# Designs tried in a protein design chat: VH-VL binders against UPF0305 protein MTH_811. Part 21

Target 1, 155 residues: UPF0305 protein MTH_811, of Methanothermobacter thermautotrophicus (o26902)
Amino acid sequence: MKGSDALIMALRNMAATLGVYDLMEVRVFLERSCRFVQERYRAIYVDAYMSMVVDSVLDLKAGFSGTPEMDDARYSLRDALKRLDEINAPTIVGLTVLYRTYVKGEPLHPPGTPFPGGFEVEKKDGVHYCPVKDKQSDNPEALCDICIARQSPLP
Short names: E, the ipSAE of ESMFold2; O, the ipSAE of OpenDDE; V2, 0.75 times the mean of E and O plus 0.25 times the DockQ between their complexes.

## First folded at step 11 (VH-VL; framework fv_firastotug)

Design x5 (from w4 with heavy chain Y103T M105W; at its last look DockQ between E and O 0.55; V2 from the best seeds 0.00; counts 0 for: pae E 8.8 > 2)
Fold by OpenDDE, look of step 11:
Structure x5 (fold): chain C 155 residues (1-155), chain A 123 residues (1-123), chain B 108 residues (1-108)
Amino acid sequence: as target 1 above (155 residues)
Amino acid sequence: EVQLVESGGGLVQPGGSLRLSCAASGYSISSGYYWSWIRQAPGKGLEWLARIYHSGSTYYNPSLKSRLTISRDNSKNTLYLQLNSLRAEDTAVYYCARHPSYTYWSSGLFDYWGQGTLVTVSS
Amino acid sequence: DIQLTQSPSSLSASVGDRVTITCRASQSVSYSWLAWYQQKPGKAPKLLIYGASSRATGIPSRFSGSGSGTDFTLTISSLQPEDFATYYCQQYDSRPLTFGQGTKVEIK
């Protein structure tokens, strides 16, 4: 079995154990985590994150069989797992991060996610760009280095 | 509710070292937040000193990095600060504080503070 | 390092007055990652505003923050007796985290 196949199977198995209660808990978690997001963005972020989580769980439960985005040039799965463990990420968050990053090939913030100053996560020519990626370089809890997004070019 | 209690302050001679403790209650420091030390000289502003993550990752104010050590003991739910080669300018109230989240939006904020402990460096 | 300079360093005001404190950064503070704290004598600072313009939980509506880039302001629309304190801006754009020198609001 290919590593990518093993991952998707593991994620599917993990998703199968998740229920409504877990989704409720993650909502609470996200609201807490975003409590100091600027007011005008808070709801957008919480909803976006929640949607990502829900979609990930539903996709996996439904047996999503997309092409895994396993690129050796990116952050290794092993290191990602280690990072998630280090930051004590909730299981459902870890699942979502792994699914988006290594299965769906999507950034940890969806395109269109706004940032102050008129910035947003963008997808251009198949590449995802994030305006804050480099700002988190000294943040050991950040998952930006795992995220597929690149730093947005300077305006 | 999160409570932070600093201890270890007092009178120290120049050239000496201080070792401060910050006992946290109401929240486990191993649960995934940043914790920092901030000091305030008498009648002066606030100076951020260092931060630590429960995993042990640290970041220091470059101006003091060579003299500072921030650490934690998860089993004791306690944060520590050591500052060596003390100078008169190190006289300050030393606060420990929690960062409200590890998110990029708030990881640099301080939502909970201790009452502070006074360190006086004098001969 | 991002240096924050507050203006004024101190001011005298009366209850009911509108008070404005400015905080100027030596360089642009990204994404308005600027906070304001209130500190009373013998107490630790208390978070008032985050993200330049968002009030922390429990903070009265008379406190407001504005600004972007290098220039930020804290406004107390109608000063109350409990508002006499020292206020600090703080950037969390980059490490090291830095504070302004403080603005003491005293009773006239």
Scores: ipSAE 0.585, ipTM 0.878, lowest interface PAE 1.0, mean pLDDT 91
Fold by ESMFold2, look of step 11:
Structure x5 (fold): chain C 155 residues (1-155), chain A 123 residues (1-123), chain B 108 residues (1-108)
Amino acid sequence: as target 1 above (155 residues)
Amino acid sequence: EVQLVESGGGLVQPGGSLRLSCAASGYSISSGYYWSWIRQAPGKGLEWLARIYHSGSTYYNPSLKSRLTISRDNSKNTLYLQLNSLRAEDTAVYYCARHPSYTYWSSGLFDYWGQGTLVTVSS
Amino acid sequence: DIQLTQSPSSLSASVGDRVTITCRASQSVSYSWLAWYQQKPGKAPKLLIYGASSRATGIPSRFSGSGSGTDFTLTISSLQPEDFATYYCQQYDSRPLTFGQGTKVEIK
């Protein structure tokens, strides 16, 4: 079994342990975290993030068979696992991060995720841009350092 | 309701040290949020000093880091600010405050404040 | 560091007046991550406005905020007796977090 097959199997096993209550707990957390987000963006941000988490879990429960994108030198799997362990990440967080990063090759916030000021995660010429990546440098639980997106230019 | 109560202020000599306490109630400081210290010299504006994440990670105002240490004791649900090498410019009311969330757009705001404790550094 | 300069430093106004306070940043504040606080004598500051223009929970509609980039404004549309206080802007775009010098609003 190749390393990529081992990752996909591990992710499927993680997904099998998750249920609707795990998803509900993520939504409750996000809603609390966003109470000071501008009203215009609050629901859209929470819904976009929840859709990404739900899709990741359901894809893996359904027996995902796609081609992993594990050769991104920017974000080694070893570094990602170390970061997730350092923050004692919940299973659903770890599953989502690893799936998005190493299987889908997508940023941790979906393209189109709204941010205050009308900015969003964008994809241009094969590169994803995040409006807040560099702003999380003092947050020990932010996973922006392993996210494939680059910092958007200031508006 | 979250409540924050500062204590440990008072008169201190220049060059001395002091440890301020912030007793939290209504929420466990180890269960979430960022927690900060902010000061206000008499008749002056507000100056953010440092914050501590509920897991223990810290971040300091770079201009003040050498003389301040933020810490906490989870068993007492209490935040601390250690002030060293005190001088007249450190005379201020010291507040503890809670940030409303982890996220960048919220982690810079302060939704709960204590009443403050006065530190006076006399000659 | 982003410095914030408020204008005016103080003002006197009557109940019912429209009051405008400005806050200018030394560099652009990304995404309008700017807040306003009210502080009454002997009390801690209270959050009024976040995200430049959003009122915090329980804040009366007479308080409004606007602006982007380097220029921001707090407006009190009809001053009430309980609005006598000092007002501070605060940016949360970059670290360290910084506050304006304050604007004292006094009753005539």
Scores: ipSAE 0.011, ipTM 0.622, lowest interface PAE 8.8, mean pLDDT 79
ESMFold2 (binder alone), look of step 11: mean pLDDT 87; pTM 0.902

Design x6 (from w4 with heavy chain H54S S55G M105W; at its last look DockQ between E and O 0.47; V2 from the best seeds 0.00; counts 0 for: pae E 6.1 > 2)
Fold by ESMFold2, look of step 11:
Structure x6 (fold): chain C 155 residues (1-155), chain A 123 residues (1-123), chain B 108 residues (1-108)
Amino acid sequence: as target 1 above (155 residues)
Amino acid sequence: EVQLVESGGGLVQPGGSLRLSCAASGYSISSGYYWSWIRQAPGKGLEWLARIYSGGSTYYNPSLKSRLTISRDNSKNTLYLQLNSLRAEDTAVYYCARHPSYYYWSSGLFDYWGQGTLVTVSS
Amino acid sequence: DIQLTQSPSSLSASVGDRVTITCRASQSVSYSWLAWYQQKPGKAPKLLIYGASSRATGIPSRFSGSGSGTDFTLTISSLQPEDFATYYCQQYDSRPLTFGQGTKVEIK
């Protein structure tokens, strides 16, 4: 069994244990964390983030997913699991991060997903760029170092 | 309710050193948030100096980094700012303050402030 | 560094007056990450406005903020006795975090 097949199987088992109450808990956390997001972005960001979490769970429950080729040189699965454990990440957060990073080969937020302040991830020449990666560098609990997106270049 | 009380100010000679304290109550400084030191020279505006994450990581205003050290003692629920090689332009009221979250949309805001402690650098 | 310049440096006003304070940045402040604080004599600053236009919890509706890019405004629609203070803008778009020099609102 290949390493990525074992990961997908583990993620499917984790997803099978998740229900509406787990999603509600994530949403409550996001709403509280966004207290100082500008009002015009608050609901949009929370809804977009929740959609990505829901999509990840539903993809895994449905039993189909892609396994694109991916360069693992940026961050190893072992180091990602260590980071998630160090921050005591909820199961659903860990599942979303691992699924998007190692199964889909995509950033946590797909291109076009709005961020507080109006930022969006973009894809150019096969590389994902995130304009907020450096803005989160001071947040020691941010998982931006695991995310495959790179900081958008300055003009 | 969260309260922050600075102490350790006073008159200091140029080239001298001081350690300022910020005693927190109503919330544990190890339980979350970023905590900062900010100063205000007499009759002038506010200048951000440094911050510390509840887990211990620190970040400094680059223009002052060589002369300042932010630290904490979790058992005393107290933040510290060490000031070295003091100059006349360091005369100011020094405040400690709390940031409302770690996230970029609010990690630069200050929702609770202490009352400040005056440092005077004079011959 | 983003420098913030407030205008006017001081003003005199009466209770009931509409007061307008401007804050100009030396370069664009992304996504209106600009705050306003009120500071009374002998006291620490208090957050009024974040994100250029959003009031902090418990701030009366007579305080409003607007602006984007390099130009921002704080307005007090009907000045009250407790509003005589110094007001500061602060950007949190880039490091280091920087403040305006202040605008003192005095009794006329």
Scores: ipSAE 0.053, ipTM 0.655, lowest interface PAE 6.1, mean pLDDT 80
Fold by OpenDDE, look of step 11:
Structure x6 (fold): chain C 155 residues (1-155), chain A 123 residues (1-123), chain B 108 residues (1-108)
Amino acid sequence: as target 1 above (155 residues)
Amino acid sequence: EVQLVESGGGLVQPGGSLRLSCAASGYSISSGYYWSWIRQAPGKGLEWLARIYSGGSTYYNPSLKSRLTISRDNSKNTLYLQLNSLRAEDTAVYYCARHPSYYYWSSGLFDYWGQGTLVTVSS
Amino acid sequence: DIQLTQSPSSLSASVGDRVTITCRASQSVSYSWLAWYQQKPGKAPKLLIYGASSRATGIPSRFSGSGSGTDFTLTISSLQPEDFATYYCQQYDSRPLTFGQGTKVEIK
């Protein structure tokens, strides 16, 4: 079995254990986590994150396989798992991170996610860009290095 | 709700060390938050000292890094600060504080503070 | 390090007055990651404003924050008796986290 196949199977198994209660809890978690997002962005972030989680769980439960985006040039799956464990990420968050990163090839914030200063996550020519990626370089708990997005170029 | 209680302050001689504790209640420090120590010299402003993640990762103010150690005991739900080679200018009220999240938008904020513990460095 | 300089260091005002405190950063504070705290004697600071202009939960509407880049402002539209305190700006754009030197709002 290919590594990518093993991953998707593991994620499917994880998703199968998740129910409405888990989704409810993650909503509460996200609302709490985003409580200090600038007011004008807060609802956008919470909804975006929730949508990512819900979509990931539903896709996996539905048997979505997608095209694995495992690339040796990116953060290794092993290290990603280690990081998620280190930050004590909830299972559903870990699932979402792994699914988006290594299966769907999507950033941890969807394109269009706004950031203060008039910035947003962008997709240009098939590449995802995040305006805050480099700002997290000194944050050992950040998942930005796992995220497929690149730092947005300076204006 | 979340309560933080600092202890360990007192009179210390120059060249000595302080070891402060911050007991958290109503909340588990292992729940994935950042925790910091901040001090305030009498009649002066606030100075951030160090931060630790519940997972153990640390970050120090570069100006004090060589003398500071921040740590935590999840089993005791307690945060610690050690500062060595004490100087008179280390006299301050030392606060422990919680960061709301490790997410970029809030990782540097402080939403809960302890009452502070006074450390006086004097011969 | 980002140095924050508040102006003024102290001011005297009366109840009902409009109070404005400025915070200037030595370099641009990205994404408006600037907070304001209120501290009363013998107490820990209390978060008032985050993200330069967002009020923390429970903070009265008379408190407002504005600004971007290097210049930020805290405004108390109508000073109340309980507002006499020292106010601090704080940037959380970069580590080390830094505070302004404080602005003491005293009774005239």
Scores: ipSAE 0.538, ipTM 0.868, lowest interface PAE 1.0, mean pLDDT 91
ESMFold2 (binder alone), look of step 11: mean pLDDT 88; pTM 0.909

## First folded at step 12 (VH-VL; framework fv_firastotug)

Design y1 (from x3 with heavy chain S57R, light chain A56E; at its last look DockQ between E and O 0.04; V2 from the best seeds 0.00; counts 0 for: pae O 7.7 > 2, grease 19.4 > 18.9, placed apart)
Fold by ESMFold2, look of step 12:
Parts: structure tokens; C-alpha cells; sequence
Structure y1 (fold): chain C 155 residues (1-155), chain A 123 residues (1-123), chain B 108 residues (1-108)
């Protein structure tokens, strides 16, 4: 059985144990982290991220998944697991990150996720772009260095 | 309720070293957030000096030419600032402050401040 | 480093006056990650406005912020006796975190 098959099985086993408490933990964490995001964007950002987390968990519970992307990620699976442990990520965040990165091949923020200034995560010519990636270089709780998205070109 | 209390200020000599303490209560400094030192010279504005992430990683204001060391003792829930090669320009009130991290966004505002401790560098 | 320059450096005003303080950044502050603080003598700074225009919890509605890019404004619509203080802007878009030099608002 390939390493990617082992990952998918592990993620599905983790998802089977998740419930309302785990979702509450993510929401509390996001709301705390967004305390100083402008009010008009805060709820939109938190809801978009929560929707992505819920969708990831539901996909895994239902057995739906994308093609594993093990060797195309910015970090290897080993490096991603190490990073998630270093930041004390909640279990459900870790599940979501690993699922999106290595199974779906999608960025940690869904395309269309809004950022202040009218910017958003985009997909163009098969590449995902994030408007804020470079600004997160000194933020350990931002997982942008694991994320498959590249920095958006300069406007 | 988070509280931050600075100590270790007072009169010091030029060329010497200074170690400030910030005792935190109501939250564990190893459980989350960034923890910073900020200073304010008499009659002047605020200057951010350094921060330490709850994991222990440190960041410094480059304008201080790395004369600073920020550190902590998790068992005492206490943050420290070490200044070396003290100069007259280091005379200031030194504040300890906390700021939340932002998941996938930039961070850097302060939600709790200490009351400050005055450091005077004699001529 | 992004330098923040406040104008004026000081002003005198009467209770009831409208007060306007400007903060100019040496480079564009992306996403309006700019804050305003109030500081009274002997006290730590108190956050008033974040994200250029969002009022912090418990801050009276007479305080408002506006602006984008390089030019930001704090407005006190009807000055009260407790508003005589020094005001600072701070950007939190780039590292190092930087503050304006302050604007002292005094009773005329």
C-alpha cells in the first residue's frame, strides 16, 4: 500500500472521530486570530474558512477525495506534519491542511476567499495565487509556506 | 483577564546591561500569541523592540542592531528583555505587550499592555 | 522600515471641537493594517481604531478613522474633557512594526 493510501486512510479515520466540539475549536481559534481584521471582512473570512473545514471533513466522511499530490507540494508530508506540530495546530486544522494539500491539491484558502482591498485567492492557468503569502513570512501560525498557492503577481 | 507587569527598571550606567522582566497572568505565554517589548523615550513616540512567539521563535527591530535579546521562562510565565551596551538614547519607559496572531494573515496589534517600567541611563 | 509621520505634532482645542489628526506612511500600507492609540500621561497606550476605520470595543462613537494607502486620518467629532491626550498611529502590515511620532491634543 502506497504512502498516499496510508495518508488517505489515516485522514478518514481522523475525520470519523470529529464533531461539533472540534469545529467549535477551529472557530474560536479563527475568531481570536482575526480580532483585528476589519469588521466587514472578519465574518466573511471566518465563515469561508469554516465552510472549507466542514467541506473537507464531510468529503472524508463520505469517502470523496481528490488525487494525492504528495511530491508536488511545497513541503514533503514529513515536513508538513512537523510544521503542524510546531504551531500546536488543532487536530481538525491538521486534517484540513493535509487533506487540501496532499489529497485535493488545493490551497489552504479556497479560490474566491476575500482579503481587504478587493483581493482574493485566484486560480489562473492551473496555478493558485494568494495575495498575502509573502506578508506571512514571519507569522508561524500562518501555514503559507506549506500552502500550494504562489504569491500573486504585483499589481 | 490577562495582566502584564514589568519590572527591573531604574538607573543604569552607560555601556552596561539591563534585564527587564514581564510577569504575565491570566494566560500562559507558551500557549499562544506573540509577546513584545515596546519602549517610549521621554517626550517621544513608541518604538517596537522585539517579540517572541509562544513557540520561542524571536523577532527583532533591525534599528537596534541586534543589541537586544528577548527571552522567556515558561515555568515562571515571564518574558525578559536584555539590552546590552546601554546608551543615553535607551532611556525610556519599557512596556511589555501581547498581540494575537492571525491565521493566514499578518499580525501585529497589541490587545494587552503592561504599565511600563522606567529605565534611566545616566551620563 | 515604514515611517509614519503624524500631523500636527500638537494642537490646542476646546471641548466640543472637531479634531482631525493625519498619519502619512512612507510606503503604502496594504489592506489598511493601520491602528490608532490614545495615551494619557503615566498610562500605557489604549487601542482606539484598528484596520484604519474599525472602532475597538468600548471606544465612544465620536472616534472614527478613515484613509487608505499612505494617508490616514483620526477624527474626534466632538472633543470631550477625557480626550485630551497624545494620539499615535501604528502600521501592522510590514515588519518592523512602526508607530507615528504622536500628536498631543491639549485644552486651549
Amino acid sequence: as target 1 above (155 residues)
Amino acid sequence: EVQLVESGGGLVQPGGSLRLSCAASGYSISSGYYWSWIRQAPGKGLEWLARIYHSGRTYYNPSLKSRLTISRDNSKNTLYLQLNSLRAEDTAVYYCARHPSYYYMSSGLFDYWGQGTLVTVSS
Amino acid sequence: DIQLTQSPSSLSASVGDRVTITCRASQSVSYNWLAWYQQKPGKAPKLLIYGASSRETGIPSRFSGSGSGTDFTLTISSLQPEDFATYYCQQYDYRPLTFGQGTKVEIK
Scores: ipSAE 0.183, ipTM 0.653, lowest interface PAE 5.8, mean pLDDT 80
Fold by OpenDDE, look of step 12:
Structure y1 (fold): chain C 155 residues (1-155), chain A 123 residues (1-123), chain B 108 residues (1-108)
Amino acid sequence: as target 1 above (155 residues)
Amino acid sequence: EVQLVESGGGLVQPGGSLRLSCAASGYSISSGYYWSWIRQAPGKGLEWLARIYHSGRTYYNPSLKSRLTISRDNSKNTLYLQLNSLRAEDTAVYYCARHPSYYYMSSGLFDYWGQGTLVTVSS
Amino acid sequence: DIQLTQSPSSLSASVGDRVTITCRASQSVSYNWLAWYQQKPGKAPKLLIYGASSRETGIPSRFSGSGSGTDFTLTISSLQPEDFATYYCQQYDYRPLTFGQGTKVEIK
């Protein structure tokens, strides 16, 4: 069995045990994590994350296998797990991060997500771009280095 | 260092109930993701009984779910187990154990155990 | 429930011997969510290996784990006097969590 297959199976099994209570924990976690985000964006981010969490859980429960996106050139799974542990992310958040990153190959913010300065996450020619990718290196709570998105080019 | 100390064991009659305590020190039970009870009949293997999540969500071994209650008191940093309708086969050493948080998505591991408390069910 | 069957149930060995214990799962264990514990008489189990092959902190290098899917192995490269004990495998992929029946390593 390929590592990616093992991962998706693990995630699927984990998703099967998750419920409403876990979602509540996610909300609290996200609100806390976004506490310093400007108010105009905070609600958008929290809602977007919640939607991604719900969608991920539903996909996994439905038996979605996804397309393996594990790449040695990207942030290692081990390091991702370590980071998620360091920030005390709820299991369901970790599940979502891992699922999007290593199974679905999607960024941690969907295209169209706005960021300060009038920028947004974009998808171009199959590549995801984030305007703040390289600006989060000094943020120990950020997961941008795990995210598959690339830094948006300078305008 | 994390220390777990079980108490409440002893001789109990069939049909009775046990209530065990696990006092934790060196670590807040509210900070950990999961805590569990595991038992071991004399000369036998290990059986997982129940788990409680830091949020209070509980999970039980299906074979004992109807008789088990796992709970905790954060103010006392203590984990509890109640098992009702006791039978002779419930005779065992009961352990409380911590699930490590360091091993992300490995909430089924047990890195710290108490010394255990013996419960003997006999008439 | 997932059943874990260890082999052998018991073995006799001498200090310095290479000891191998096998754990077979009734179904595939995802992402190597398999652990090994050591238990001495009158004591609680002690975590040795997690993730099938990762040693817990403080565990001597003579202990190693391998395997995937349904077949896992614990190896003690050179048995030491303090290693005579009962060893258990445990899966944490599925609920309920389950253990093997144990393998007792005795002095020859």
Scores: ipSAE 0.018, ipTM 0.634, lowest interface PAE 7.7, mean pLDDT 87
ESMFold2 (binder alone), look of step 12: mean pLDDT 86; pTM 0.893

Design y2 (from y1 with heavy chain Y103T M105W; at its last fold request DockQ between E and O 0.58; V2 from the best seeds 0.00; counts 0 for: pae E 4.0 > 2)
Fold by ESMFold2, fold request of step 18:
Structure y2 (fold): chain C 155 residues (1-155), chain A 123 residues (1-123), chain B 108 residues (1-108)
Amino acid sequence: as target 1 above (155 residues)
Amino acid sequence: EVQLVESGGGLVQPGGSLRLSCAASGYSISSGYYWSWIRQAPGKGLEWLARIYHSGRTYYNPSLKSRLTISRDNSKNTLYLQLNSLRAEDTAVYYCARHPSYTYWSSGLFDYWGQGTLVTVSS
Amino acid sequence: DIQLTQSPSSLSASVGDRVTITCRASQSVSYNWLAWYQQKPGKAPKLLIYGASSRETGIPSRFSGSGSGTDFTLTISSLQPEDFATYYCQQYDYRPLTFGQGTKVEIK
């Protein structure tokens, strides 16, 4: 079985066991994680993340499979799994991160998501750019660095 | 309720070493949060030295990395700081501090602090 | 390293005065990841403001922060007796983490 097919099957099996309680767990996790996010962005971030979680679970329950191939230059699947375990991520958060990163090839913040200072996640010529990726190198709980987006060039 | 208590300060000689302890109570340092050492020279500002994540990852201020070690003993719930090749400029109050856990963007903020321990490097 | 320079280094003020303290960064703090701390003699610092303008839990509304880029301000709108202290800015945009040299607010 291909590596990506094994991952998709594992994610589908995981998604089959998830329900409303797991969504509540994500909201609790996000509220704790956002304690020092500036007040005007906090609700935007929580809503966007919950939308991505719901969409990912629904896609997997419906049997969706999308296969952008594993990128050698990306954060490795092994290292992503270690990070998710290290931060004690809820199962559904881990599912969302793995599905969107390694199966869909989509960033954890949609294009157009605003950051302070007028920066945002952009998509140019099929490549996603994140303004904060390189700033998270010493923050194990930040998930932006395993996101498929590349660091935005300096202005 | 979390409490942090530094110890091991006092008078030391230039060229020597110090080893400071930070005893934590009310929370296990291996169960969550980031744990830092910060110092403050008399009449001067604060300087971040190093931090350790609950999983054991360590990060250092590059200006001091060659002389500095952060470590812990989980069985004693205690953080340690070792600073070698002491100089007069190392005279300071040394604090241990906690960063919030599960905070996406706040890895550099400090919400709980110990009382500090004074280190004086003579001569 | 990014340097933070506070102005003034000290000031004298009376209860009820409006106090303004500035913090200038040697490089743009692009995401306004800047904090303010209060420190009283013999005590550890206490977080007041994070993200340039957001008050920490339990901090009175007379404390406010503003600014962006290289220039940031802490304002105390009506100084109280318990506000006589030294104030520090801190950036957490760049590594290493750095603090300003402090501003001492003294009773006139």
Scores: ipSAE 0.288, ipTM 0.724, lowest interface PAE 4.0, mean pLDDT 82
Fold by OpenDDE, fold request of step 18:
Structure y2 (fold): chain C 155 residues (1-155), chain A 123 residues (1-123), chain B 108 residues (1-108)
Amino acid sequence: as target 1 above (155 residues)
Amino acid sequence: EVQLVESGGGLVQPGGSLRLSCAASGYSISSGYYWSWIRQAPGKGLEWLARIYHSGRTYYNPSLKSRLTISRDNSKNTLYLQLNSLRAEDTAVYYCARHPSYTYWSSGLFDYWGQGTLVTVSS
Amino acid sequence: DIQLTQSPSSLSASVGDRVTITCRASQSVSYNWLAWYQQKPGKAPKLLIYGASSRETGIPSRFSGSGSGTDFTLTISSLQPEDFATYYCQQYDYRPLTFGQGTKVEIK
């Protein structure tokens, strides 16, 4: 069995154990995590994250029938798992990160997610760009390294 | 509630070393968040010195990197700062502080601080 | 390093006064990653404002932050007795993290 197939099966098994209570908990977690997001963006971020989590769980519960996008990943699965472990990420967060990154080939912020200064996550010619990608170079615990998005070009 | 208490300050001669402690309570320093040392010379502003991640990874102010060591003892839930080759300019109140999260919007903020400990470098 | 220069370095004011402190960065601070702290004598700094304009939990509404790019402002709409202190701006866009030199608000 290919590594990609093993991953999706593992994620499906994980998703099968998750329920409404887990979604409630992750909401609380996200609100806490977004505490110091600027006020005008906070609700947007929390809602975006919740949508990603819900969609991921539902997709996995329903059974993913697509082709994994592991080749788009900029970070090895091994290192991603290590990172998630190091930061003690909740199961549902880890699941979402892994599913989006290595199965769906999507960034950890959806396109259109705004950043102060008139910036946003963008998708151009099949490539995702994030305006803050390189800002976390001194933060090795950040999930940005896992994210498939590239640094947006300078304006 | 998180509480930080610095200790180890005092009078030190030039060329010597300081070793400061920051005892944390209310939260395990190995369980999450980031932790920094910041100093403030008398009547002056604040200077960030070093940061340690809950995983043990460290980052230093480049201007002092060669002389600084930030570390922790999980069993004691205590942070440490060592600064070598002390100079008069190193005279300051040294604070330990917590970063709220590893998120890009908060990893550079400080939400909890200790009371600080004074180090005086003088002959 | 990014330098933050506050203006003024000190000011005298009375209770009820409107107080304005400015912070200028040597380079543009991205995404408004600028914070303000209050420090009283013998105490550690206390976070007031983050993201240039967002108040920390428990901070009175008389405190407000504004600005973008290189120019930021902290405003106290009506100075209270407990507001006499030193205020610092801090950027968290660039490493190393840096602070302004401080603005001391004294009683007139």
Scores: ipSAE 0.657, ipTM 0.891, lowest interface PAE 0.7, mean pLDDT 92
ESMFold2, look of step 12: ipSAE 0.242; ipTM 0.705
ESMFold2 (binder alone), look of step 12: mean pLDDT 87; pTM 0.902
OpenDDE, look of step 12: ipSAE 0.463; ipTM 0.853
ESMFold2, fold request of step 18: ipSAE 0.138, 0.144; ipTM 0.677, 0.679
ESMFold2 (binder alone), fold request of step 18: mean pLDDT 87, 87, 87; pTM 0.898, 0.894, 0.889
OpenDDE, fold request of step 18: ipSAE 0.589, 0.644; ipTM 0.883, 0.889

